# VH-VL binders against Peptidoglycan editing factor PgeF (pgeF), part 37

Target 1, 264 residues: Peptidoglycan editing factor PgeF (pgeF), of Synechocystis sp. (p74606)
Amino acid sequence: MTMGDDLWGWQNINGSPYLTCALLAPWPHAFFTRAFYPQLPEQLITYLDPQGKAFRVKQVHGDVTLTATEIGQTPLAPDSTHPPADGIISDAPHQGVWVASADCTPVLIGDLIGKRVAAIHAGWRGTKARIVPKTIDKFLALGSELKDLRVALGPAIAGEVYQVDPWVALEVGQSVQAVQKLATEEQQWDHLSTMVNPPVLPDAEPEKYRLDVRRINQLQLLELGFAQEQIAVAPHCTFQMEELFFSYRRTHTKEVQWSGIVSY
Short names: E, the ipSAE of ESMFold2; O, the ipSAE of ESMFold2 at other seeds; V2, 0.75 times the mean of E and O plus 0.25 times the DockQ between their complexes.

## First folded at step 18 (VH-VL; framework fv_canakinumab)

Design j1 (from f6 with heavy chain N57Y; at its last look DockQ between E and O 0.38; V2 from the best seeds 0.00; counts 0 for: pae O 3.2 > 2, grease 19.1 > 18.9)
Fold by ESMFold2 at other seeds, look of step 18:
Structure j1 (fold): chain C 264 residues (1-264), chain A 124 residues (1-124), chain B 107 residues (1-107)
Amino acid sequence: as target 1 above (264 residues)
Amino acid sequence: QVQLVESGGGVVQPGRSLRLSCAASGFTFSYYGMHWVRQAPGKGLEWVAIIWYDGDYEYYADSVKGRFTISRDNSKNTLYLQMNGLRAEDTAVYYCARQYEDWGSDEYLPFDYWGQGTLVTVSS
Amino acid sequence: EIVLTQSPDFQSVTPKEKVTITCRASQSIGTSLHWYQQKPDQSPKLLIKWASQSISGVPSRFSGSGSGTDFTLTINSLEAEDAAAYYCHQTYRLPHTFGPGTKVDIK
């Protein structure tokens, strides 16, 4: 059935649409659309929390998540205004944490009890490197409990259109421990292709596959012990929904949309 | 502004090894994927290897797989190519090249800056 | 791996005339095709990315077109400084590959 459609709501500011998730209702948050470009997090946060301060990073498709404090303490490289990372965790009230995307998965996380929030940029490189589980581990190390976390996987390129090389599909799939533990690659391929809601789909072109990066991230969270009800996955495809989202795969241009969540 | 300078080329006997270096300046080296590309005398360009921005993934052309190792030291802004088991067909000018990076994208990208190259000659 | 072919191998062209270079891929690569110029004794320079997108600082006389398996680099009015080798390059999949090159000379 269509899990997740009941959790996602379209909102509007002066004719510009953005998306919210019911699992994250306790926190001001948004998955903004292309309609807000070229506004930056420093401007966008005023729609969510006029008292808030925006935090962002120089995304490098890696597996590092920084706290807001660590961002302020990280020395900057030449020609850089932001430290390299692909995730941010809040560590005080009124902190907005932000990531940009154009096909990669924006992940927003809230802690109902510990009050920390996070934003993660998860492309296939970061997903292979398990940035989401590593960020969850960081929540736990900071005192959060897994049962209190709520996770929203936002608009991204859909698996049904995300053509990739076979080695990419396999290696990203192996980031799921249940897959990695299988004795042979043939068993791994079979599992990835035949499970319910498979993250790897066939492509009409020989020696290509289609990869659902959001589904892989969901599987990583489930293996950490999340209940299905703690995870929302947006059905929206940035590639297919060109009126709403920029897509790098579609245009190969630099435009992005922003997603953010604010701590209280 | 952006500069890439290769070094370490020379004349070596078949079966021996060389280590090439590529010194980077004028940009934040640790944000970019890097490549080696070679060109045999009078011939076209041949892609050799890629390394990701943080060094955690590498991929090689079949012609060099198992013999060459690409690596990087981001603290020194330097890319390396360790070439073992050199053969006559490895004779070429070796270029380091910077991958074009579009922020927020996870695509394979073309090369926007190239070094001047360093000549490797494998001769007995 | 994806094989790129180019034609012609060589062109000798009168200044101000149009130059057309073609690149053909052994399989569809969408628009993941880029063009480089290499002048004598110099390193390559990126001219066109993603089949048809311009690069800052490259003269507007250079343009690219194509999708799938067939791609074209066009120099609308050849200048003396355009004498060079031209290479196509695919980034659709690893390993990345280059075409064999097309040498363009004046006259």
Scores: ipSAE 0.496, ipTM 0.791, lowest interface PAE 3.2, mean pLDDT 92
Fold by ESMFold2, look of step 18:
Structure j1 (fold): chain C 264 residues (1-264), chain A 124 residues (1-124), chain B 107 residues (1-107)
Amino acid sequence: as target 1 above (264 residues)
Amino acid sequence: QVQLVESGGGVVQPGRSLRLSCAASGFTFSYYGMHWVRQAPGKGLEWVAIIWYDGDYEYYADSVKGRFTISRDNSKNTLYLQMNGLRAEDTAVYYCARQYEDWGSDEYLPFDYWGQGTLVTVSS
Amino acid sequence: EIVLTQSPDFQSVTPKEKVTITCRASQSIGTSLHWYQQKPDQSPKLLIKWASQSISGVPSRFSGSGSGTDFTLTINSLEAEDAAAYYCHQTYRLPHTFGPGTKVDIK
């Protein structure tokens, strides 16, 4: 089910479209489309905050989130000029935090009171490893309060088309604590398939399932105590909307779009 | 430079066991799914088994299910194949192979690097 | 299990001529088909991924095409070093399968 359609708005820069979320209105932010390729965050930030500094990481599909300060203190990835991580939290004004995606979920977070912002790259591996809850824990450790956080889950591959093997669907589903605590796998499958807005859907091929990674991330946030009104979920599918987004599942090429949010 | 080096092959009697190792270097081993592929003398390639990057999932060809076990030790950058109940038809050069960089995908990928192989001969 | 067949089994080809090798899958596999070269006494090497995508460091004379059940590897202007066995490989579904191979020799 699509939720939050009224929260999502299309914007343009010189005819190139990008998406914003009303829940994040206090912060300059964007879920950019393929129209901005091959521009990088160091260029893209000028559209959001001309005095801002862009921060990014070497995404490794893991569960690590770094502060902007920690980026300078973390050893670089072996073949990169950036440290390995999949999330970034700001720690000063005018910092833009950025993630790349092509089907994985870009997550942008703002703290209305503490002023910190974050960007997270959450694919199925990071979602299984609970990168979003771990990033929320990091906000709290830095002094944020859960009620002040606003979370936007951006364009990603939709559950209705994301075909996966059963073991992937089950292991990602088990990252939801309510599922993990059930005594048998039969109970876990039943829960994942029959709840309202189920994150696991059947596929026409009997040995395949469909997995809604955005829904799993939403469930993880709800179990942490977020109200539904604190979470916006984009209805946009990177696989189905070829004219707007790159999709690794569709083309098996590594072009990406960028999503970012700037602190003030 | 990416390097994969198999070891542990040799001549064994039917019904016996061998353990193959594949030492990996020149890349971050824990980011990649790994495979075993074999080739009987003068024959084509036969896929044997996969293990995912973190060891959470394995799958086997029907010809080896229940007899072979794939495993990995990410702290030692090493892939293993435990082969029990060896048969004459298991005679082959065994290659370890690295999946192409998967970009965090759940899809199964082609193999961009292969070792030089280790020969296993099962003969009475 | 998805069966791959290749044609021809063997071909002897004059240098600088075009070589075509076909691979056929027993069911549709989209573009989840890849091509490998194996020179005598060497390990296989990846030539083409996802039916038609280039691999860095592979000579441009190698190209691939096709989708669904029918796939082609083309060697434009055969070189002496291209004498080898060529295998198709599907990754649509486990278990993975390879084609039986096509041996290409220089005339």
Scores: ipSAE 0.555, ipTM 0.807, lowest interface PAE 2.5, mean pLDDT 92
ESMFold2 (binder alone), look of step 18: mean pLDDT 92; pTM 0.941

Design j2 (from f6 with heavy chain Y108W; at its last look DockQ between E and O 0.86; V2 from the best seeds 0.00; counts 0 for: pae O 5.9 > 2)
Fold by ESMFold2, look of step 18:
Structure j2 (fold): chain C 264 residues (1-264), chain A 124 residues (1-124), chain B 107 residues (1-107)
Amino acid sequence: as target 1 above (264 residues)
Amino acid sequence: QVQLVESGGGVVQPGRSLRLSCAASGFTFSYYGMHWVRQAPGKGLEWVAIIWYDGDNEYYADSVKGRFTISRDNSKNTLYLQMNGLRAEDTAVYYCARQYEDWGSDEWLPFDYWGQGTLVTVSS
Amino acid sequence: EIVLTQSPDFQSVTPKEKVTITCRASQSIGTSLHWYQQKPDQSPKLLIKWASQSISGVPSRFSGSGSGTDFTLTINSLEAEDAAAYYCHQTYRLPHTFGPGTKVDIK
């Protein structure tokens, strides 16, 4: 048998590469690369839907997801032209929802039946606060069914290079209910480090660990009842793939790439 | 204009308690992690504690663990430091400080705005 | 705990001279080192982040360099208003720590 079933495809616009996911094929979408900087969602949406309107938020590493309608009803952040949040759900056709990233996980979601789409910015703080499960709860409250959702976890900093303090690794890991239910921290560490495709890896430096935030988000989704085939996880590392992505860990500068998905 | 204003300092005896406040204005307080940093008279800066943007997690320097409690009330835009079991070595000017920018990866960030400080003197 | 040391403890220099302040970490901290200026009777002010990155509103005469364990703050041409204490600060690992400071005077 020949391995040709890659869910992740590279696309090109005028020599500039971007990434798409087969699970999200019903919706115009993209995980754009650094090659599109400094273009903003208001420009980028024309590549996906010339009739679409772009929606974005002032990302604050929190756990709030707003609908497109709620964006218009929420006061702007003091130094921004956008309201504060880290996720957006569409509520009408031709709405593009967008998040910026430079190591944090961009999550795109489509609802095959309910037609809603979402974009989520999930760093370790938002992941600890369970922004993705909270956004799924919001889909359900709006009438979506779990079985109809498709989730793509895009390019982000990989666990094998994402060095963190021990308490970060542990507390983000505890956002997985199976871990939280264990009686002792020792059991929690053991579980996080020995499960298949472990989200916590050792670091050569004492008192440091490596954390796979995409894997934690995947585990959170599986606990909610998602089938594995409903979730795609990009293997791409923003830190290691310098030619394609900005990484805050690498440069400590504010340049970002955008990821977006358009409803219809 | 970002402002951080500490209050609640004073002279107290060893073993007593004191509560510091830091009033924040000119920015959305609930978007930022906040810190306390202290400076003994004539000495350098010493980091004391951090609290998460939503108040759910706190971390302390070893010198104050078990005695100090950092907290915040986002509805009042106020950061607090409850100091119990005060010792002579706690004598310092106490500053509240805001993390530099809230965007980027989830790195530990330097501090871009500091209050004026409030003096705590622990003297028998 | 990561210990930061600074050298020298004190410098008294004439205007327009170059000032160099060093900070050494007890272990590698990558570029997770920042510099602050504290003028007499004032609160600290952030000068340099991530070892070498500029802060808006800070004069270009201030620059930083280094990575790993050895870091340098440079004031290329000292001005009178630069008389202050200078601190390095690591955010690599909790507890975060500051260097002991370097006092710079105009003479």
Scores: ipSAE 0.415, ipTM 0.762, lowest interface PAE 3.7, mean pLDDT 91
Fold by ESMFold2 at other seeds, look of step 18:
Structure j2 (fold): chain C 264 residues (1-264), chain A 124 residues (1-124), chain B 107 residues (1-107)
Amino acid sequence: as target 1 above (264 residues)
Amino acid sequence: QVQLVESGGGVVQPGRSLRLSCAASGFTFSYYGMHWVRQAPGKGLEWVAIIWYDGDNEYYADSVKGRFTISRDNSKNTLYLQMNGLRAEDTAVYYCARQYEDWGSDEWLPFDYWGQGTLVTVSS
Amino acid sequence: EIVLTQSPDFQSVTPKEKVTITCRASQSIGTSLHWYQQKPDQSPKLLIKWASQSISGVPSRFSGSGSGTDFTLTINSLEAEDAAAYYCHQTYRLPHTFGPGTKVDIK
């Protein structure tokens, strides 16, 4: 087991480890590891809230977040028993909201006062499309206040190993408004690669870059007005930590881990 | 049942334009990246262009850049290829292809469904 | 761009015998290499993804191997319906490219 930072704690059920975040302590939640495969949210929720009902969606790498009520009102995706979306917000007590990942960032959100929780699947496509800011806007439209939100960005592929094409790195970076507003692409590249904790890193292979998707999402949240202490970023890399996580980049197989949070 | 049907091919003279269409059914079109691939008579496959699921990003092979435009209308489940300044070397069967989607993946993926193709012949 | 080459260009094979087709990339592409079959007058069909991974509905006689720059498609026991052209395809970086094809005929 690798020790996380002071916000991240390992928990255990019958020898199977899972991760929790101190910012989300008021809510039953977990970033489960590969050890829980092939259990599904309908089974996993019993570890968090035996009274809870699990909600999930057919993830399509988009920018749509649905409430639990909207899930029942949204047409199903083709060949699926779930509607298409990449985020879920609770709208009643005892609702567990869940996302699957195998390198993409699982984002869990709690509202300390408004009681709503959310789970978001944020890969590079969804991050470019600003799914996290759009979900925050939905919290606010439902009556939440920014100061009451707590956000945990869970285990994902680390920027130091996430090789991408240059235009992917640039276009995802441009989803940060401070970057988009710079006058030239040369300035945008320079900003993305030289800022503190840069989200874009060089790669040894020509015409490749490394992209830190968790850092981009963090930057998007900071621009919305979040304080640093409202955001936790897991240091865990799904690609590098094979014993704990599935990674699509590593194996190109379909296995996933689940992350979820339950409203009270 | 996934189905892709190309149309709009025909015989045209050099320098003229054509627009190809690809009608999609049996899946939610707006969730998938789409490609055009062509095959000259008796030759192999040549990738032509990609358009992202939302229509906001396109990339082209060097051989067609500046002359061809890929687009999509997600409300009509239709992919398009506008071909301007056609040349004899553009003569080919043109296929539309759906990018494979594995629900846990954010990678560049192969093509799992192809249309039947539409023939474009450019001759004087 | 990444150039793919295939060998042989053309292969005539006795039924039930083994067919081997190779694909070579101009630079390392990890396992971002896929195989397609194109039967006469038909559109291509995906056979193998990520160098070696099976596709549902594809007969088990088709297998793939390799990584880096050298890849192989194998048909363990050729059937009559396998007479086709076979293409490798890389998705490591844009522009995506195809190999020139290998035509397999029944002897």
Scores: ipSAE 0.084, ipTM 0.651, lowest interface PAE 5.9, mean pLDDT 91
ESMFold2 (binder alone), look of step 18: mean pLDDT 92; pTM 0.945

Design j3 (from f6 with heavy chain G104S; at its last look DockQ between E and O 0.86; V2 from the best seeds 0.00; counts 0 for: pae E 2.4 > 2)
Fold by ESMFold2 at other seeds, look of step 18:
Structure j3 (fold): chain C 264 residues (1-264), chain A 124 residues (1-124), chain B 107 residues (1-107)
Amino acid sequence: as target 1 above (264 residues)
Amino acid sequence: QVQLVESGGGVVQPGRSLRLSCAASGFTFSYYGMHWVRQAPGKGLEWVAIIWYDGDNEYYADSVKGRFTISRDNSKNTLYLQMNGLRAEDTAVYYCARQYEDWSSDEYLPFDYWGQGTLVTVSS
Amino acid sequence: EIVLTQSPDFQSVTPKEKVTITCRASQSIGTSLHWYQQKPDQSPKLLIKWASQSISGVPSRFSGSGSGTDFTLTINSLEAEDAAAYYCHQTYRLPHTFGPGTKVDIK
């Protein structure tokens, strides 16, 4: 039995399941499943906060996080009604911040004291670029304290099945400071593959590795000084759990699920 | 509306250098990985290089590694290929190609738009 | 690197007849295989992605199938404008590779 199993709870709306995390209990939030497709955040927020306003971005697999105010000040992406970014931080009550995913990690964050919440889309490109640490830095610049933050890493493709090329595994792994500081690539590979709960796993194919992107994001947070109890990691795999989640790796189709959190 | 326009091709002597440019318009250039692909006269397609959307990552075919450099300037919506130490076998039409975009995808993706190409001829 | 082969090299076909082009990969690549059409003096155009998925604006007479190492592009009723070279392309890993091409002409 693990504490991670106790942190994650299934909820239902009219037979449609969604996931919540105990660390985020103070805030209305959800990691929705495929059962809610094709509903959008503007509809989904009504399940969480009927007074709430939904905020979205045009996700570009980058490292930019915008405040809700900055969204209104940022030029729209071409052919989109949203500005380009991969994370959103609330800056007033009753703001729902949302990200879409289909294998990439949805990250929800709450500030127990400062009341800010965030949603982040973290694929391997954004993780390599350290979008989560950069978003934490933005919380701190806005007056939050690290000890007050609670972070949930939601359903994503699991490391056990996420086959990647070696250069991807290595370069994403190098986003962890302890790895980046090692003098040689041989040392970096050894560290990534032999630590407890390693983020890089072998693949049967000689020129492939398996990469746990949620684990890399967790390591980045721990290096910033988060305590283990401030971070929850969902055990759910979007690739393997076809009944519950869309997976781009599985089908190569555009369908997504949404994850969101609402400030109070 | 989406346009990719290559330039900088020409006739050069072996051992010399050329720099190719690809001007992009009609889309947000910084969203997309970009590729160079070449086609020798009367021959098939050969992949040359990729550069990811932020310019931090690049990968090359073995035939050009160490001689060619792919780069991009997102502020100018322009992709580049610096070709050094040119050889006769580098003679080809060079295409720039845009990597297809899917929301939330981090996969390697096929190429949905190609430029018209620019001819490079390496001859003594 | 992953080698792609195509068969046949060349095919001369009467209009309205079925065309079948095969592509074989030197190792399993799942469905990470795509098809392009290149008409004379033009740049390539994407026809099929992920082995079998259609592309908006591509006529429905084009279809793809296969997985692993064996893939097929089918033109169910050849039109005159379909005279072109056809290439398969793998994106399973870097370096990306193309097949050598299949030229389809009208009889």
Scores: ipSAE 0.649, ipTM 0.853, lowest interface PAE 2.1, mean pLDDT 92
Fold by ESMFold2, look of step 18:
Structure j3 (fold): chain C 264 residues (1-264), chain A 124 residues (1-124), chain B 107 residues (1-107)
Amino acid sequence: as target 1 above (264 residues)
Amino acid sequence: QVQLVESGGGVVQPGRSLRLSCAASGFTFSYYGMHWVRQAPGKGLEWVAIIWYDGDNEYYADSVKGRFTISRDNSKNTLYLQMNGLRAEDTAVYYCARQYEDWSSDEYLPFDYWGQGTLVTVSS
Amino acid sequence: EIVLTQSPDFQSVTPKEKVTITCRASQSIGTSLHWYQQKPDQSPKLLIKWASQSISGVPSRFSGSGSGTDFTLTINSLEAEDAAAYYCHQTYRLPHTFGPGTKVDIK
């Protein structure tokens, strides 16, 4: 058996590959690759739903998620045609919600019963601020039930290569409540580094650690009460898979890929 | 046009406090991480502190940790540096600086705009 | 703390000649090294980011190279307006640090 990658399927449009997740099969969705650059969500949505309207935000590495209605009610950011946020929840049929990434985790969510979908941009700052749990809280406030949600954590920089300073690893790790509740920092480090599939890994360089941001987001979801079967984590690394993905850590340039999901 | 204007410098005795301000205009202040950097007269640049754009994260140079506090008020487009327990070695021109914008990155970034600086002199 | 050193401390250079400034880091910092120009009585200005990437509005005569521990700023043909101090800056880790500076004067 595979190590959880049987949920992830490669698809193709005119020779250009993109990724889908079986947990999200009820909804048109995609984690697009660099092969689709420079297409934008307004073009990309036509591959998923020709009737669909694309919604996106000016991502600011924060913890705010807006509904599609709230996007129209939120002032545009100066120098932007979009309001500031890092997550979007649909509130009507045929709404495509989109996030861009180049190492940060794109998170797509579907509600099997309530019909809402979401896209979230989760880098280490947003993950520390718990954007994913806050978005789940918003689903619940809108009438969704936790058991009906399906979450896919898409291609991102892998923990095995994501070198960070110790304070980053610790503070992001503390966003997991089981870690935050431990009495000492020493206990917190021990927990983060010794659990099964640890989110914090050693680095050969002194005064550095490696951080698995997707694993931290997964841990946050499990603490909210998600069953493991409700969560899919892509094994794909944007840094290591240069042929398929842009990575800001690799090049320090601004190219991105888009991920989106469409409500029905 | 992007502008950063520092104020609040002056002459103070050792052990006293000062509060510096940096007024920002011409850009969306709340989207940018901000820094303080200082330069002693005739000397090089020394990084002092960072605060991320929402004010939720800060980090300090060892030379000022525990004495200086960086903060920001995004509703007033203003960056602050509260300097307590001032010492002679804190004498410098203090600059505020804006991180280079790179919207999809969680990386530490270089600084693209700097203020004109405000002089702090700590002497008896 | 990552220590940056620069060489030379001072250069006096004839206009139109090539200027080379080096920066050395006390440990490997990849390409997390940036260059600034500070003219007399002025604030610093960013010239080069990530060791070698250009900045919009900076003359093409400025270029950077290097990775790991050794970095170079080059001014291909010195202009009178380039008389300034030049600083390298690492963002590999906190705390950030600057080099001590290199003064470039017109001969």
Scores: ipSAE 0.592, ipTM 0.834, lowest interface PAE 2.4, mean pLDDT 92
ESMFold2 (binder alone), look of step 18: mean pLDDT 92; pTM 0.947

